# VHH binders against Endoribonuclease YbeY (ybeY), part 3

Target 1, 156 residues: Endoribonuclease YbeY (ybeY), of Chlorobium chlorochromatii (q3are0)
Amino acid sequence: MSLELCNSTRQAIPNKRLLQAIRMVVQGEGYEIATITGVYCGNRMSQRINRDYLNHDYPTDTITFCYSEGKAIEGEFYISLDVIRCNARHFNVTFEEELLRVTIHSALHLTGMNDYLPEERVAMQAKEDYYLQLLKTQKSISPQKSTDNAIFSCNS

## First folded at step 4 (VHH)

Design s38 (from n1 with Q99K; framework vhh_brivekimig_d4)
Fold by ESMFold2-Fast, scan of step 4:
Parts: C-alpha cells; sequence; structure tokens
Structure s38 (fold): chain B 156 residues (1-156), chain A 126 residues (1-126)
C-alpha cells in the first residue's frame, strides 16, 4: 500500500492535509489504497499532459488516471497549482480551500465517479462539499464516555 | 517518456510454447495495469490479457484462457506472457500496452492503452 505526493513546483503545499483528504475520500467511498500518486505541478506540465492525452492545448486544474477496476485503487492525478491559484481568486476562496476541493475531486474520480452528466456533476459537487466540510469542521467536544449507561436511567 | 520494449517472439510449431517479455521505463511501473494486445495479418488489434499494477488480478480474452498466463516482476519493471498450446491463429505481432482510464476536469472520461511502436512477432507454423 502506498500514497505519495510529489510537488514539482517551488510553491509550498499542505502535504499532511492533502494526504488526509485523499485517505478520507477513498475510505469514505468504500475503497482501499493500493498505490496512489498525486502530482502537484505548474501549467507547463499540466498543458503537456492535456496535449499528450486529451488533445487539449491548454492547462487544466486536474487530470486523473485510474488503472484499477476493483476496490483497491491504483492510480495517479496531476493538479496545476497555477490553475488552482487563479480559480481560488475567481471563486473568492483561499488557495488551500480550492486545492483541497480539487484534490478531493481527483480522489473521487479514482473511485470511479464521473461528472459528465448534469446529475453526475451535482452528485460530485455534493461529495466535494461533504468531504471538504469534514476537513474544515472543528470538533468542539470529544465523544462522551459511558454513553451506554444512559439507557439504565431511562427506566428509573 | 514511456518506453515499452517487447521481446521473446519467434517461430514455433503448433502445440509449442513461447514466453514474451516487455521491459518498461519512464513511469512508475508498479502503479499501472499492463496489457498484451496482438494484431494478426489483415485483422484489427485484439486485446489478449491484462494484469493489475500489484499483480493480484488478471483478465484474459476467451480465445486464450487456459493457454496463456500474464505475470509481472515489479522489481525488474518487466511484464511477461507465457504462451502454451500455441495455435496457428495465435500468429500475430504482440504489443505490450499500459492500460488506463483517465478523467478530465469538466466531465470527460476516457479508456485507452499506450502501445509500443514495434511489437514482437509470433509465428505458429509447421
Amino acid sequence: as target 1 above (156 residues)
Amino acid sequence: EVQLVESGGGVVQPGGSLRLSCAASGFTFSTYAMSWVRQAPGKGPEWVSSIKGSGGSTLYADSVKGRFTISRDNSKNTLYLQMNSLRPEDTALYYCARKYTFYYSGGSRYVTFDYSSQGTLVTVSS
């Protein structure tokens, strides 16, 4: 089992939170990690991959490759940090929030989720929001001890 | 720059055996599912077999089930095809291919293979 992130740029990224996001999505969707590599790159690499594989001569925020057909995921994704930065400005969100959203999006693709049809886009957006919220949500209190003891009080 | 170099082809009589090899470079071999694809004279390409990156699961075309075995050695970046009980209809150029499904931002999905340029020739004849 391996999950690895590569950053080919001079920009800092929140490595631990990105790893957490990927594990959370894969486990939450009922899958396992066999081998996943996330590559964070600049526009030149993103544009080259887009050109080589999709015949699109422009950079994009993410391109995801899934090699597995079962519950143990083998795959990789490429995310352009330059595109993330531009999108964050357009959507009035932080760089980190947009980066986490696109990383979650890429992980959802690795589970086989499509976003071609309008209904699929809505479903994917909902899952992006769900996992992004899990990462951002601050737990104010720990689970209480002795919760099961409450049942004895109900018949008092 | 993905490089796939096939070898092991040759001439055998019906019922004979051959082992094909594919040396891979330019990518993290262990993370990619790999396939063998063949093309007989005057015919289109035919998928033969696939193996997951981990080597744990394999798939075969009905025409080769029970006769061919796909395997890999991730420590050597090498894919293999053991071909037993060869038949004249197995005569073809055999290609090593990297299998993948990719997703594009904005809702596109594609399934494809990267093929080597040359392949290795297998001829089954008297």
Scores: ipSAE 0.047, ipTM 0.456, lowest interface PAE 5.3, mean pLDDT 78

Design s39 (from s01 with Q99T; framework vhh_brivekimig_d4)
Fold by ESMFold2-Fast, scan of step 4:
Structure s39 (fold): chain B 156 residues (1-156), chain A 126 residues (1-126)
Amino acid sequence: as target 1 above (156 residues)
Amino acid sequence: EVQLVESGGGVVQPGGSLRLSCAASGFTFSTYAMSWVRQAPGKGPEWVSSIKGSGGSTLYADSVKGRFTISRDNSKNTLYLQMNSLRPEDTALYYCARTYTFYYSSGSRYVTFDYSSQGTLVTVSS
């Protein structure tokens, strides 16, 4: 069982909150973590992955890879912090809120949730809102535990 | 390192049968969906069949439905493709592939195939 985050940028991220979000989504949707790696990167890496897999030469906020099927999840996701920052400004929300939303979104994809159709998009956004609110509620009981033990070195 | 080694290809007459095998190593085989992908000379790759990690669900390309059967033995880390009623148009290099879903932020969903460069050649001819 492994849940690891990697930050290849100089931008600080709330590691413990992100781990909490991923665990909350996976468990809340009735799944288990086998191995999940979340990579927080810049536009260059996001653009490269997008180019290599879709032949699209532009960055995106997240790309999620679901390796496993069934209840125990193996997968990884890549989130561009530069795109998150731009999106936060566009949607008039904080960087942390947008980062948590996109992380929750990626975790929901790891559980097999789609957002291709309009009704699927509405359902996914409702789940994003639900888990964001749970995180706000639980934040008050763990104020001292943040970003200290779950990030490892990465050059992915 | 992920390693996938295909075997079982050969020359067979139209209407004949072959069973392909793929030995997997370097990852937890039972948790990954697996697929067979083929590439005929001068053509692009074509997806043939997929199977869930548990073995409980299978999918087939329309061109092979009713003729090919995908299966796996997770205790041996091996993927199989039983090919019956072979046709000349089935002639191709066959690759086994570790299969996973790729989600794009626009809501688009793509199935990704991570396959070896080796393959096993199937030739259907007289």
Scores: ipSAE 0.014, ipTM 0.318, lowest interface PAE 7.6, mean pLDDT 79

Design s43 (from n1 with R109Y Y110K; framework vhh_brivekimig_d4)
Fold by ESMFold2-Fast, scan of step 4:
Structure s43 (fold): chain B 156 residues (1-156), chain A 126 residues (1-126)
Amino acid sequence: as target 1 above (156 residues)
Amino acid sequence: EVQLVESGGGVVQPGGSLRLSCAASGFTFSTYAMSWVRQAPGKGPEWVSSIKGSGGSTLYADSVKGRFTISRDNSKNTLYLQMNSLRPEDTALYYCARQYTFYYSGGSYKVTFDYSSQGTLVTVSS
């Protein structure tokens, strides 16, 4: 019933495409939106969340919090735009494609999908590819070269 | 805004019983797993019990198994903890907590709790 995106940075993001991707994933997986908040942030906020929850002092591409157990999803996610730009360069894809992929990944987590085990990662990546392809019917998006999610620094 | 309001605490003799209640508002109660957590004076918080949103499964800490029963009434947005055979070591401030799961890059998940209430004091003393 409420789907909202927050961009705490000065970087432009395709709000309407991101909302479309989230709705597509939630509906496609047989769920409904009760309350979902997506937060697009910089490295400092991402590092703070990692420090508070994972005892890390480095950025990550996404952290997703799922509060509900039923078909009506209540949750939120945090995506680091700086990590998305680094990943896009590494995988030789556009910023928008990588952002959409990670947003789809976060939405899949909200449906309860896990990617801890290797087989779970393969299943998650297949779903990411599926929904990303569906979005291409409405806009051209460059294909992603890697099928694995990576967290890395653009520095070295 | 999530609101959790506990009641039912008090002073009871060893072997006595108390029933704690937690009135929830500001979220769809039936879709969340709920927990009871306690903190004894001078100690860290201890998880006591959890119940799934549907009420279909429950979990208990070894220290309370067979003595405490967690339940919920989703029509009233209320969580309960029935405490029987109370012992002095059960003396603590009791909190109801909303459970959540989080995921992070690298493919893992964690279950944890948020607290939005002041708790209710349970004292077991002779």
Scores: ipSAE 0.117, ipTM 0.562, lowest interface PAE 3.7, mean pLDDT 81

Design s45 (from n1 with R109K; framework vhh_brivekimig_d4)
Fold by ESMFold2-Fast, scan of step 4:
Structure s45 (fold): chain B 156 residues (1-156), chain A 126 residues (1-126)
Amino acid sequence: as target 1 above (156 residues)
Amino acid sequence: EVQLVESGGGVVQPGGSLRLSCAASGFTFSTYAMSWVRQAPGKGPEWVSSIKGSGGSTLYADSVKGRFTISRDNSKNTLYLQMNSLRPEDTALYYCARQYTFYYSGGSKYVTFDYSSQGTLVTVSS
């Protein structure tokens, strides 16, 4: 069994909480971890992967590769911390909360969950909300901070 | 290191048979769906057949149904393709491939392949 997180950036990430989230999703969905690697990266690596696989020359928040069939998961995901930070500001949530949501989303994909159809997206978002709330109730999370006049942009 | 090594290619006459093998190492073979992909001279790659990790279900391209059989021996980490009733149009480099699913946050899902660039040549000619 192997669950590893790699951070190629100088940004701090809550490693133990991210590992907890991944284990919670995998076990909650009735799966086991064989080998999962989560890579937390910057915009350059995210853009490179997006360009190499979909011919898109822009960063994305996450890309997930699911290798295995069956109950023991083998896979990896890539999350752009710069995109997470932009999204957190835009949604007026903490960086940690947005990072956990996207990590949960990636873990759900590793269990074989799709989000292509509208009804699949609704089901996926419901599970994201479920696991994120479960994680919040098990451990204190910083309250979400609201600003009345905020216009959030990472490209101003 | 993930390695896939194809063998068993050769030259056969139309109507002949060949058995390809693919030796896998560096990963838990039984948990991955595996595929055969071929590339004819001057053409793009064409998916030929797939088999689930357990060996329980198989899929075939219409061009090879009834002539080719995909199988695996998980105890030996080996994938096979039995090719019968070979035709000149089957002439190609044949690759074994590890199958995986690729997800984008925007809702896109793709099934794709991770394979070595080696391949094994199958030539069907007199």
Scores: ipSAE 0.047, ipTM 0.463, lowest interface PAE 5.1, mean pLDDT 80

Design s46 (from s01 with R109T Y110R; framework vhh_brivekimig_d4)
Fold by ESMFold2-Fast, scan of step 4:
Structure s46 (fold): chain B 156 residues (1-156), chain A 126 residues (1-126)
Amino acid sequence: as target 1 above (156 residues)
Amino acid sequence: EVQLVESGGGVVQPGGSLRLSCAASGFTFSTYAMSWVRQAPGKGPEWVSSIKGSGGSTLYADSVKGRFTISRDNSKNTLYLQMNSLRPEDTALYYCARQYTFYYSSGSTRVTFDYSSQGTLVTVSS
């Protein structure tokens, strides 16, 4: 019922495209949105969350928490825009393409897809490619008036 | 160093079957996940199926689920793809691929494929 994005950085992000990507993945995989919060942050926050929750003292591109077990998803994810920018340069793709890929990846995790094993990583990457291509060719979903979800600052 | 030699392709009618083989050498075959990747004329490469090093876990692209079966024989260093109920859309050059994972300093990962440049051609036509 609720899909919200939070951007704690001063970097601009394509909010409507990110929302479209999340909805596309969740629906495409046969799930529904109960409550999903996506947090876009910098390296400091990413490193802190990774340290506090996963006992890793380094920034990562995404951390995903799924709280539900059924078809109605409750969860959240954290994406470091600084890591996305670095990865985009390394993979020789645009910042927006890498950001969409990692957002799709996070949404796939929320549907229960894993990438722990090499064969799982290939399957997940194939799904990422599929949804990225779908986004590139498909018309944007037009938001209703007063319904662009609650894009908010995490700076409270 | 790493060598992957595909075989078993050919021309079949729609609804037919083929079994592809891949002979691997130059690495410890049983410790690597292996994949089949195909490329249709004028299109980019499409991942088809993967199998764990031990053979205990398999994954398939939605387009081939229920029709294709991936398997391996680690004693012979050989990967297989059994293709049933073939469709014209399955026409492609099929590549055997060893999966390689890149780890970046950020902790992120990307999977790539080491595969033969030759492949084996499968043509599904009347």
Scores: ipSAE 0.006, ipTM 0.313, lowest interface PAE 9.4, mean pLDDT 80

Design s47 (from n1 with V111Y; framework vhh_brivekimig_d4)
Fold by ESMFold2-Fast, scan of step 4:
Structure s47 (fold): chain B 156 residues (1-156), chain A 126 residues (1-126)
Amino acid sequence: as target 1 above (156 residues)
Amino acid sequence: EVQLVESGGGVVQPGGSLRLSCAASGFTFSTYAMSWVRQAPGKGPEWVSSIKGSGGSTLYADSVKGRFTISRDNSKNTLYLQMNSLRPEDTALYYCARQYTFYYSGGSRYYTFDYSSQGTLVTVSS
């Protein structure tokens, strides 16, 4: 059982709050964490992943890989901090709020939620808003004691 | 380390039957959808069949529907393919594959296969 974050950039990120958000989403949707790895990276790594897996020649905010099909989640996600920064400015929100939203979005994908159709995007945005608001009103949430927590610096 | 070891291939006459097995290790078998993929000589890989982690839902390629049956035993970490009414065109290397999905914001869902390079050879000839 593990939940681990990896940051390959020099941009500081709120590790404990991101872990809290991921646990909140997974538990709130009725799932368990088997192994989840979140990778926070720059545009060059994000573009390489897009090019290699999607044949896209541009960065994206997140790509999520779900390896499991049952209640215990195995998976990983990749978030581009450069795209988060651009999106935060575009939507007139803080960097931290946009980062938490996209992290929540990635965790929702790990629970099997889709966002390909317009109605699916509306439903996912509603869940993002719900968990983001819940996270704002919670002053402290104890980490899940049975889940391993680790923060790594990645070399891109 | 994830390992998938196929077995059960061989030489059979047209109309014959074979059961392939795949022994899985290094991951929680019951939580993954599993697939069989085959590759005939000189051709690219062809998806044959998939089964969900719980074993309740199965899918088959049109070329094998009604002849092949995919199953699994989660207590033994083993995937099976029962092949009946075999035809010469079923001749191929058969691979056991772990199936997973990936997502991106506002994009299409993709299914990918993680499989061994080993395979097990099935030859259908008189």
Scores: ipSAE 0.056, ipTM 0.476, lowest interface PAE 4.7, mean pLDDT 80

Design s48 (from s01 with V111I; framework vhh_brivekimig_d4)
Fold by ESMFold2-Fast, scan of step 4:
Structure s48 (fold): chain B 156 residues (1-156), chain A 126 residues (1-126)
Amino acid sequence: as target 1 above (156 residues)
Amino acid sequence: EVQLVESGGGVVQPGGSLRLSCAASGFTFSTYAMSWVRQAPGKGPEWVSSIKGSGGSTLYADSVKGRFTISRDNSKNTLYLQMNSLRPEDTALYYCARQYTFYYSSGSRYITFDYSSQGTLVTVSS
């Protein structure tokens, strides 16, 4: 079992809260973590993934890879901190709130939730709002295991 | 190390049958969807069939629907393709592949493959 976050940028992120959000979503939806890697990156890495997989030459806020279909999740996601910053300004919310929302969104995708159809988008947004609100009421300041607090600086 | 090793290819007459097998190792087979993909001479790859990790849901290309059956035995880590009523146009190199899904921020969902076997030749000659 592993849940690891990698930050390839110099932008500080709330690592403990991101890990808490991912665990909360996965467990709340009735799944378990086998291996999840979350990569927080800049526009260049996000743009590269978009180019390599979708033949698009621009960055995006998140791309989620779901490798398994069982109860124990194997997957990874990539979130562009530059796009999160732009979105936060556009929606008039804090950087941290937008980052948590997009991280929750990616975790929901890892549970198999879709958001392509209009009704799916409504359901996804409702879940995002639910877990964001839950995080506000369940702020954990308890020490976490070193594995849960691990973040890797990857500048590639 | 992920390994996918197929067997069962060969030469068969039109109307005949073949069963392909794909032995998987190096990952938890039951938690991954699996697919069969083929490439006919001078053509690009064509997706043939997919099966969920649990075996509960299957999908088929229109060209093989009603003739081919995909199945799996998770206790043996093996994927199967039963091919009936074979036609000359089914002649191709057949691959088994491990399936995964990726999601894009726009909501787009894509099904693709990370590991595939080396391929086994199926020739339907008349």
Scores: ipSAE 0.127, ipTM 0.571, lowest interface PAE 3.7, mean pLDDT 83

Design s49 (from n1 with V111T T112Y; framework vhh_brivekimig_d4)
Fold by ESMFold2-Fast, scan of step 4:
Structure s49 (fold): chain B 156 residues (1-156), chain A 126 residues (1-126)
Amino acid sequence: as target 1 above (156 residues)
Amino acid sequence: EVQLVESGGGVVQPGGSLRLSCAASGFTFSTYAMSWVRQAPGKGPEWVSSIKGSGGSTLYADSVKGRFTISRDNSKNTLYLQMNSLRPEDTALYYCARQYTFYYSGGSRYTYFDYSSQGTLVTVSS
């Protein structure tokens, strides 16, 4: 019913591809979208949310709030584009690929999937890889983009 | 807006019974796990009971297990707490709460309760 993305930064994001990824994950896992809001933000907003809810004062790549328990998902997630850019550099992948991976990860959390235990992390990573491959094979109208704005470069 | 309105509190003698109700609006009630949380005078909040959105499973605090029963009617957007064999130590403001899960990128999971500031007062005294 309602799937919306908000980008509070000046960085471009592939909106159509991200929406496609979220729909693919939710439906692929046997769920429906009631209301999902994805917020793409900078380190400041990510730090503030982390501090307000976890009493931690540092940025993180994603924070997901799942409000529903049943098959119709209500929730929101927050992804730090600055952290995504650093991770992409560290893993030697494109910004878009890392952004899609973390978006898929957040959507999997909205379906109730956890990654606290080692076996849960393995299962989560397998699902991330699975949906990333599905996205590569889709004949989407939105062109894939690999972009590096050279802004906020990581030191690792 | 999300609204949770509790009712059914009152004064009862030890061993008595009360049934609390919570009318929910502003969200899809059946998709949320719901909880009852209480706060006794001068104490912090204490989780009492939870029920899945489907009604398929319930959890209880050890202090109320066997005495309280949580239930829901999704067709009426209403949560209930049947309280039997009430004790003086059950005296508290009772809040119904919408439960949601917070996932941290490091794998940590945290459960939050979104509840009304109103509550309903239950007093157990002779």
Scores: ipSAE 0.014, ipTM 0.323, lowest interface PAE 7.5, mean pLDDT 79

Design s50 (from s01 with T112R; framework vhh_brivekimig_d4)
Fold by ESMFold2-Fast, scan of step 4:
Structure s50 (fold): chain B 156 residues (1-156), chain A 126 residues (1-126)
Amino acid sequence: as target 1 above (156 residues)
Amino acid sequence: EVQLVESGGGVVQPGGSLRLSCAASGFTFSTYAMSWVRQAPGKGPEWVSSIKGSGGSTLYADSVKGRFTISRDNSKNTLYLQMNSLRPEDTALYYCARQYTFYYSSGSRYVRFDYSSQGTLVTVSS
């Protein structure tokens, strides 16, 4: 089993809670961790990965690579802390809450959940809300609505 | 080291049948979706079929739907393609591929293939 987080930025992140979130999602969805690497980065790295793999020339909050289809997950994800900060402002939530939500979202993708169709996005948001609630106090600042996790104009 | 070795190709008349096999090693076979991809002479690669690691879900290109059946034996680390009602248009080098999927936050999904370099030749000729 290998679960590793890498923070290439100078921003502090709640490492223990992020690890807890990933383990909770993988276990909760009935999967096991073979090898998962989570990379927390800035907009430059996110934009380069988006360009190199998806031919999109803009940063995004997360990019998830899933290498396995069975119960033992092999994969990696990249999260832009700069985009998370922008999204937190957009959704009127704290940086930590948005970071945990997007980390949960990435872990759900590693379990094979899609969010392309509207009904899939609703299901994904319900799972995000469920796991996020397990990881934090019951007192939320706002309705934690996010089915798209899309880049917003504050970063354009 | 990941290895994929195809076999079972040959020459067959139109309307005939062939079964292709792919022996996989160097990874946990049952946890990966597997695919068959073909390349006809002078053309680019064309995806043919995919099967999930568990074997419970299969997908087929419209050109082969109803004629080809993909299957796997996880106890033998082997992928199969049963090809029936073969047509001259099915003539191609057939590749076994390990499949991986990646996503981005907008919900878009991309599939990439890790191909064998060898392939197995299928010729449909009267």
Scores: ipSAE 0.017, ipTM 0.342, lowest interface PAE 6.4, mean pLDDT 79

Design s51 (from n1 with T112K; framework vhh_brivekimig_d4)
Fold by ESMFold2-Fast, scan of step 4:
Structure s51 (fold): chain B 156 residues (1-156), chain A 126 residues (1-126)
Amino acid sequence: as target 1 above (156 residues)
Amino acid sequence: EVQLVESGGGVVQPGGSLRLSCAASGFTFSTYAMSWVRQAPGKGPEWVSSIKGSGGSTLYADSVKGRFTISRDNSKNTLYLQMNSLRPEDTALYYCARQYTFYYSGGSRYVKFDYSSQGTLVTVSS
């Protein structure tokens, strides 16, 4: 019943397109939103979560927690904007495209999709490509920074 | 906030029965897999049983198969553990736990248990 995004950084993000992408993936996979929180953060928060939950002491692009098992999703994800920016340069794509891809990836995880086996990774990449393409053809109205890129505390 | 309140523990003789209950609040109960985990004195935690959100699938530790039955009533937000043919080695604090899955970049998947309860004590002795 609620979909909330927060951005703990001073980097602008396309809030409306990110919300559209999440809704598109959840609905497209046959699920419903109960409560989803997406947190866009820096490397320090990503590294801390990795350390606290996986005993890994390095930043990563996304970490997803899926709390529910049924069709109504409860969960949250954390995306490091600094890692997204580095990956966009490495893959020779725009920041927005990489951000949307990783957001779609996180939403797919919330539907229970795995990607730790090679065959699972191939299936997930195909779904990422599918939703990213669908999103491009169903573009939202151009976002306005003062209304579409809300910035507030994600640490509670 | 998530709250899990266990009840039904007590002292019982070997061969006896007890039914544990867990009243859940603060989340959509029917969408979560739920588990029972126990911790015997001087031992680490041991997973006992799990049930899917829909109630359609159950799993049991080998030590309790055929003696314990996990069930749920989603209309009452309540999880149950029916314990039959109790043995001294079943003596433990029993915890109701909400199950969740954790993913990270690189594809690793981890299953975690969220405990928001102090447990209920089951003692099997004369």
Scores: ipSAE 0.033, ipTM 0.461, lowest interface PAE 4.8, mean pLDDT 81

Design s52 (from s01 with T112Y; framework vhh_brivekimig_d4)
Fold by ESMFold2-Fast, scan of step 4:
Structure s52 (fold): chain B 156 residues (1-156), chain A 126 residues (1-126)
Amino acid sequence: as target 1 above (156 residues)
Amino acid sequence: EVQLVESGGGVVQPGGSLRLSCAASGFTFSTYAMSWVRQAPGKGPEWVSSIKGSGGSTLYADSVKGRFTISRDNSKNTLYLQMNSLRPEDTALYYCARQYTFYYSSGSRYVYFDYSSQGTLVTVSS
């Protein structure tokens, strides 16, 4: 079982809150974590992945790869911190709130939730709001001293 | 490490039949949707068929619908493709593929494949 975050940027991220959000979504939706890797990157890595897989040369806020179908999730996601910062300003919310929303969104995709139909997008947004609100009301337990809080560096 | 080993290809006359097999290892086979993808000479990869991890749902390309049957045996970690009424147009290198889903933030969904570099050659000719 592993949940690991990788930050390829020099920007600080709220690692503990991101891990909490991912666990909350996965468990709340009735799934378990087999292997989840979240990569927080800059526009260059996001653009490279978009180019390599979609033959497009622009960045995006998140790209999620879901490998499993069963209850134990295997997958990874890539989030562009530069796009998150831009979106936070546009929506007049904090960087942390936008980052948590997109992380929750990516975790919901890992549970198999789709958002490609208009009604599916509405349902996804409702779940994002639900888990963001839940994070505000839940009490934090003492910090883990395990690899659950590990962040590995990776190049942009 | 993920391993996918195809077998069962060969030379067959038009109207003939072949059954392809794919032995999978290195991952929990029953939790992944599996596919067959083919590549004819000078053409890009063409998706042929998919089967859900549980085996309850199957999909086929229009070009093979009614002629090919995809199936799996999760107890043996093996994927099959039964090919009937073969045509010269079915001549291709056939790959066993593990599916994964790619979600783009704008609401687009794409299906990608992990497959071996080897494949098994199916030639339909007299």
Scores: ipSAE 0.061, ipTM 0.509, lowest interface PAE 4.2, mean pLDDT 81

Design s53 (from n1 with V111E; framework vhh_brivekimig_d4)
Fold by ESMFold2-Fast, scan of step 4:
Structure s53 (fold): chain B 156 residues (1-156), chain A 126 residues (1-126)
Amino acid sequence: as target 1 above (156 residues)
Amino acid sequence: EVQLVESGGGVVQPGGSLRLSCAASGFTFSTYAMSWVRQAPGKGPEWVSSIKGSGGSTLYADSVKGRFTISRDNSKNTLYLQMNSLRPEDTALYYCARQYTFYYSGGSRYETFDYSSQGTLVTVSS
């Protein structure tokens, strides 16, 4: 099992809360973690990924890659911290709340949830709200493995 | 490092058979859907067949259904394509591809392929 977060920016992120959120979503949806890498990056990296995969020349808040089909998830996601800050201001929420919401959203995608149709989007939002609420009312009691709490530089 | 190495291509007469292999390394092979994709000279890529990680489900392009069989050996990290009743129009470079899904924020689900850069050439000639 490997759950790793990579922060390619100089901005601090709530590492323990993000790991807790990912584990809560994966387990809550009935899946297991084989290998998940979450990459927190700036607009430049997000824009490059957008260009390389979607032929868009602008940043986005998250892109999620789900590699596995089974119950043991292999995948990665990329979240732009600059877009998170912009969205938090727009939605009048804290940076941490928006970051947790988008991280939960990415983890839900890793479980195979889609948000293409309007009804799928409503279902996804309900799950985001559900896990944000759970996260607010619970604290991790169990010790975490050192590797599960790892954070490293992503600069090439 | 992810590596996909194809082999088994060659020259065969119409009606002949070939078995392609793809040796995979650098990832947990059994958890990924795998595909065969082919490209004839000067044409775009054409999807041929896919198999789920567990081997429990297979899909085929109409042009090859009943003639080709996709299989995998997860203990050897190897993907196979058994090609029977080969036709001149099957002539192409054949690529082993790791299949995965990505999600764009606020929108669509996309299926895509991580192609081998090398391929193996299959020539069906009279």
Scores: ipSAE 0.034, ipTM 0.456, lowest interface PAE 5.4, mean pLDDT 80

